VHH binders against Profilin-1 (pfn-1). Designs and how they scored, part 15

Target 1, 132 residues: Profilin-1 (pfn-1), of Caenorhabditis elegans (q9xw16)
Amino acid sequence: MSGWNAYIDTMTAAAPSIKRCAIVGAADGSVWARTEADNVFKASEEELKTFVALFNDVTQVPAKGADIEGVHYVVPRTEESLIFGKKENTGFFAVKTKSAVLIAVYEGPNEVAAQVRKAVESMQTYLNNAGY

## First folded at step 15 (VHH)

Design wf6 (from we3 with L103F)
Fold by ESMFold2, look of step 15:
Structure wf6 (fold): chain B 132 residues (1-132), chain A 123 residues (1-123)
Amino acid sequence: as target 1 above (132 residues)
Amino acid sequence: QVQLQESGGGLVQPGGSLRLSCAASGFTFSTYDMYWVRQAPEKGLEWVSTISYTGSNTYYKDSVKGRFTVSRDNAKNTLYLQMNSLKPEDAAQYYCAKWYDIFTGSFGEFDYRGQGTQVTVSS
């Protein structure tokens, strides 16, 4: 996991309204990298294990919502490898790659949310092409 | 429709300064993160700086950190790039954009950038 922190840096630069983000293992929610210091991504590994399991059947998620960092989000819609959560003026996008889940928590209007989604999906494609 | 117009480029000596402006119209400027990107003749597109929709978060390519400052004035629908301590390697056409994909090095399917403004650094 020696270079994973560089991907965190690139993600935040790609979508500057991301407040916190992480790359976690898809099987167990283990943290490969996350934002640190003043913007610590503070989900526990236990919470992350529950969170990544949502990708086992994304069609069930809109009815229940999703929790990350102790915050409950409404999930308006999902796609096969993407969960979008919303709470007030904040939200998250999470995408699954072959072996990881990328999570980005942002604040901003729908226009910013669309830019965050594009950044997260671009990283998803990059990691999938690299075998992750 | 969407329009972005860069200005403020020119010829400066190494160590000089320029301030680029980007006038935005045709969209709600204050709800978009914005991007500065440059292109030198023998290089592809290169990300320079990104600023969040409020202006509170800014990011820079390593080679320009400490020399360039991105800012915005949402009341005037204008994005700025203050460039200090300019070097020959900064010479390029500079674009502002509503989106730039750092991972692919492209503006994406809908090219919402301006015509650019030329920065030339000669000793």
Scores: ipSAE 0.748, ipTM 0.888, lowest interface PAE 1.0, mean pLDDT 92
Fold by ESMFold2, fold request of step 19:
Structure wf6 (fold): chain B 132 residues (1-132), chain A 123 residues (1-123)
Amino acid sequence: as target 1 above (132 residues)
Amino acid sequence: QVQLQESGGGLVQPGGSLRLSCAASGFTFSTYDMYWVRQAPEKGLEWVSTISYTGSNTYYKDSVKGRFTVSRDNAKNTLYLQMNSLKPEDAAQYYCAKWYDIFTGSFGEFDYRGQGTQVTVSS
């Protein structure tokens, strides 16, 4: 591991309304790093495997929504490598890189959601440029 | 228009304290995470601290942890940075911002920061 825990720390610092986040393998959903301690990201292996497979065809996701941490989210839209899920005042952004999926669960208004999206997309670009 | 106005800088001796304020207007302050960023002479931008829109989550650059405390008063649309145990290396222009990209080291496509307030640490 190339210090994946440091990326979790940087992501939470970059967007402090992120409640929990994880970096998982794009092929299998294996956890490379996640928020721990009092804010454990609690998705199961089975759930993560199903979740990352959504990126095989993101156009199908809005019709059915997405589940993470046992919570069902409405997915208003997707983009080529991004899934946005919403449930009331909470939501998630997930972005796919070459090797990984970055998942950030946040709480807050739409303005905060936009800041969270900027943070996860910036890390997505950073990892892609580094070959991940 | 978005406006951020920093204040509270000044000259302080090493080991001293200062409290910076950032008055926000032209946007709904209470719905944004906020950022403190500094720039020392002849240096690039350096992230200092981040605080969530409620104030419940705070984060700090390692070199200021335990010495600086970020806080906010959403009723007064004001962001604060309490700086204790100041060191010469903390001397810089301090900015509050509506966004800062830690990965690129920049304020992003739109530069929503204030004019800054100068902190000087010397005898």
Scores: ipSAE 0.777, ipTM 0.894, lowest interface PAE 0.9, mean pLDDT 91
Fold by ESMFold2, fold request of step 22:
Structure wf6 (fold): chain B 132 residues (1-132), chain A 123 residues (1-123)
Amino acid sequence: as target 1 above (132 residues)
Amino acid sequence: QVQLQESGGGLVQPGGSLRLSCAASGFTFSTYDMYWVRQAPEKGLEWVSTISYTGSNTYYKDSVKGRFTVSRDNAKNTLYLQMNSLKPEDAAQYYCAKWYDIFTGSFGEFDYRGQGTQVTVSS
């Protein structure tokens, strides 16, 4: 595979408890690729623009939480390039690269969440090293 | 003490079938996604298949898709790989693992895998 869709396929294979994911532009939230078909990543363009702007100051995010796909998540903590959102047995990891934000929505216990984080951070490193 | 023990390898003819098993102990098997990875002597590690902690989501390397089926029995703490229509290119040491980094091609900092089981395909 080539193109951004191949990265979606690789991320879901790397962490199979990911339910939906997307790669969006860090500046404007434009969708470069996303999961499709029965598991469509369905965030609106307006929501994604707001979401990626959270990375402008991640220190403010825990107090407010974050919304994606019309779902509100509690954000227990952030790191400079990572936002972790949680709601019941689901959550998301979002990471920022030089040019993009990777968003993965998962379902599962803490052990699965840790595996999802490892997959998302590995892809973050890969894209940064490739100049994205 | 995490332990993973693969079994079910052996010698098979092209077009034949084998079923690999991976017995897990020392951790809560049912809360982890699991991985099958293989290594031929002259090649590096190669991802084969991934299965979610419930068994509901499965993924395969393109060259084995349609021929291999990953499954799990959480009540028995066991991971399976059914391999049909085997080809000489499938000959390798097969490992089950708690983690494999598809992006780096490695088991990462914590190498939680078994000793492996050998699959040999003769023609």
Scores: ipSAE 0.771, ipTM 0.892, lowest interface PAE 0.9, mean pLDDT 91
Fold by OpenDDE, last read:
Structure wf6 (fold): chain B 132 residues (1-132), chain A 123 residues (1-123)
Amino acid sequence: as target 1 above (132 residues)
Amino acid sequence: QVQLQESGGGLVQPGGSLRLSCAASGFTFSTYDMYWVRQAPEKGLEWVSTISYTGSNTYYKDSVKGRFTVSRDNAKNTLYLQMNSLKPEDAAQYYCAKWYDIFTGSFGEFDYRGQGTQVTVSS
């Protein structure tokens, strides 16, 4: 098990309404770690490559949305290092660190989404401080 | 306002059991993931367990896996922590919370926790 798997475990524990999550390379979308077993993060390499490239110009993302695991999400807005989407009672948060993109797909009401965001952003800060 | 009230703590011998409860009010309990956190004397805050808003997903600190069980009754706005096979190192003030940052070991800007309930494990 890679060291990044530990972060996946921590992420899911930090926000248990996360269904699936992954840590991928910011440059190429390569998967560093992901949820496994019953909650396998299923985004393809090509999809992830496209997704991480969205961070090159986040201002255009709300107009076209974002796809994760073959699911299209509406993106209400973006921030420089944050892309988030919604679809019914599901959504995702994606944050960019110095070298990685953290992606968390969740299911639940808006209150839960807020908790998921806190967890993802907390990990973002933690990893950035650690140099990742 | 958000209110959380922990109860069920006490003094037990090693190997004993306790069941903690957390009564929630002032917010829609059923739409929040919930957390158990503890603080032993002269130690920092320590994450213990998390449970999803539906109760379908549960997570535990490694040292309590197999011994502790988190559950919830959304109809009663109550969070539970069943603690079996208690060890001296489990002794702490136990808190339930609407949020806990396990990365920083803090409750964040808003401290949504109760007064806590004391668990003591001693022979």
Scores: ipSAE 0.918, ipTM 0.953, lowest interface PAE 0.5, mean pLDDT 95
Fold by OpenDDE, fold request of step 19:
Structure wf6 (fold): chain B 132 residues (1-132), chain A 123 residues (1-123)
Amino acid sequence: as target 1 above (132 residues)
Amino acid sequence: QVQLQESGGGLVQPGGSLRLSCAASGFTFSTYDMYWVRQAPEKGLEWVSTISYTGSNTYYKDSVKGRFTVSRDNAKNTLYLQMNSLKPEDAAQYYCAKWYDIFTGSFGEFDYRGQGTQVTVSS
């Protein structure tokens, strides 16, 4: 198991309503680690390349929405390094670090979504402080 | 007015068992992932277990895997932690919380935990 796989495990433990998640390169969307086994993160390299490019101008993302794993999400909120997508009782949080994009797909009510966001942002801060 | 009340702690011998309970009120318990966290004397906060709001997903600290089981009864607004094969290193004040930051080892700005319940393991 790579070091990045450990972060996947930590993220899912930190927010157990995360269904799937991945850590990808911010520059090209290359997959560094992802959930596997029963909850495989299934976004393609091409899709991820397009997705990480959204961070080049997040202000346009709410109007367009975002696609992950072939699913289209509305985007109620963006920040400089954060994209929040929502679809019914599911959603995703994507945050950008110095060199990576963390993507967590969750299922649950808004209260759970808030917990997932906290977990993802906490990991973002942790990785940034570590130089990643 | 979030309220969490832990109970079920006590003194047990190594190899013994305890079942902790956490009574929740003042928030929609059934819509929150819940956490068990412990703190031993002169040690920092330590994550123990997490359970999803439906109870379908559970996670454990490596050192307690196979020995501890987290569960919940949303109808009763109660969180549980079954602790079997207890070891001296499990001795700590145990807290339930509706949030814990595993990365920073803190409960965050809002300390949503109870008073805790003491678990002592001694021969």
Scores: ipSAE 0.916, ipTM 0.952, lowest interface PAE 0.5, mean pLDDT 95
Fold by ESMFold2, fold request of step 19:
Structure wf6 (fold): chain B 132 residues (1-132), chain A 123 residues (1-123)
Amino acid sequence: as target 1 above (132 residues)
Amino acid sequence: QVQLQESGGGLVQPGGSLRLSCAASGFTFSTYDMYWVRQAPEKGLEWVSTISYTGSNTYYKDSVKGRFTVSRDNAKNTLYLQMNSLKPEDAAQYYCAKWYDIFTGSFGEFDYRGQGTQVTVSS
């Protein structure tokens, strides 16, 4: 998926406080692209398969939280196509498109988190409009 | 009131250098990632560089990588863009911004940017 690597580059440039990110298949968690150079996104394919399945019923997620890269996050609430988690000064945003889940792990204050969310949701909209 | 004010533009010969500054006020500068964006005559907006709120992560458009350096001084609420080895294609109005959406090519609904500063490169 060489074309998908360009989306990873664009997302990190769009929100520079993103530490790691990935684009994975919504059905099976297969990795289409991920950060790999100095900040490898380390989640296993088995962990990702479990993670993307959370989108089958997002209402159940706040009660138990979510795990990414072996880290457990509190999920305060969810939206129909969005799961976000918090742990101390780090967090993640994950959004679902027609065929993919976009995952961004960041570090920073709430103002930065809002900028990361806007970047991730803008890519979500872009991919949905393109049929992905 | 959020205020951003760019300065440091001007006329320069090819190969020359300029340092742009962006003075920020009316918000907590040190808790926001920041953006440099430019607009050449008869062109759309073009992302140039981003910098994380601490200054630890920087990103550049490929055509300026190695020639431009973004930095910030959070104690002075100031964002900088050092522009070296300037080329005619770098001529544009340069904006600093609190947000820029690379996917849509826009500043968004609130358009928190400065008035811009003009960079002109003689051919």
Scores: ipSAE 0.791, ipTM 0.900, lowest interface PAE 0.8, mean pLDDT 92
Fold by OpenDDE, last read:
Structure wf6 (fold): chain B 132 residues (1-132), chain A 123 residues (1-123)
Amino acid sequence: as target 1 above (132 residues)
Amino acid sequence: QVQLQESGGGLVQPGGSLRLSCAASGFTFSTYDMYWVRQAPEKGLEWVSTISYTGSNTYYKDSVKGRFTVSRDNAKNTLYLQMNSLKPEDAAQYYCAKWYDIFTGSFGEFDYRGQGTQVTVSS
């Protein structure tokens, strides 16, 4: 979608330890924008459809984990609009806005993860305020 | 106690160069993405550059791309900003920080930044 690539650029600049990220439709997991070039976000449409559906009942996600780009992550806990996972020194943060799901995959220690979360949640707030 | 100390600022003519340094202590510098932010007189905070904790990824404000270079030496707990081809509009107090919210233009709750170093560009 037009203009959404700019948000990808801003997201990666906001948290440079994000390896890949995407903005997808909350309803169907359709990709609106994603990181490209050397860090292409590679989740399939079917996978994303399944992923965004997790937000329909986040309480069950910790028991089964979550898959992004064919990688299985342990999900320690969830919040109403937040799903995050961990795998070794990698992880992801996924937040739901009014109409989208923002997914950021990162690599780094816990301190970096905290920075990534802040960036993703900040963008979540920004987009929500913008009506998205 | 988190401490960040910027240095290297000064007065230069347009087209000149400066190299800013940021000495970090009181936290594990090597495990944080770091930020350069500036504030010009009568203006708000402005993001300048970000660098990943390993230094592998760097990002810049469009207006400084090609002129500024961010780097870091984790062994020395030091962040750098090489500023070339300086312009009058680059004049500002420059801060290093272990967090900056690009979306809101703020350092967040804890405001982990130094006292800043002044950059003045004038003929």
Scores: ipSAE 0.917, ipTM 0.953, lowest interface PAE 0.5, mean pLDDT 95

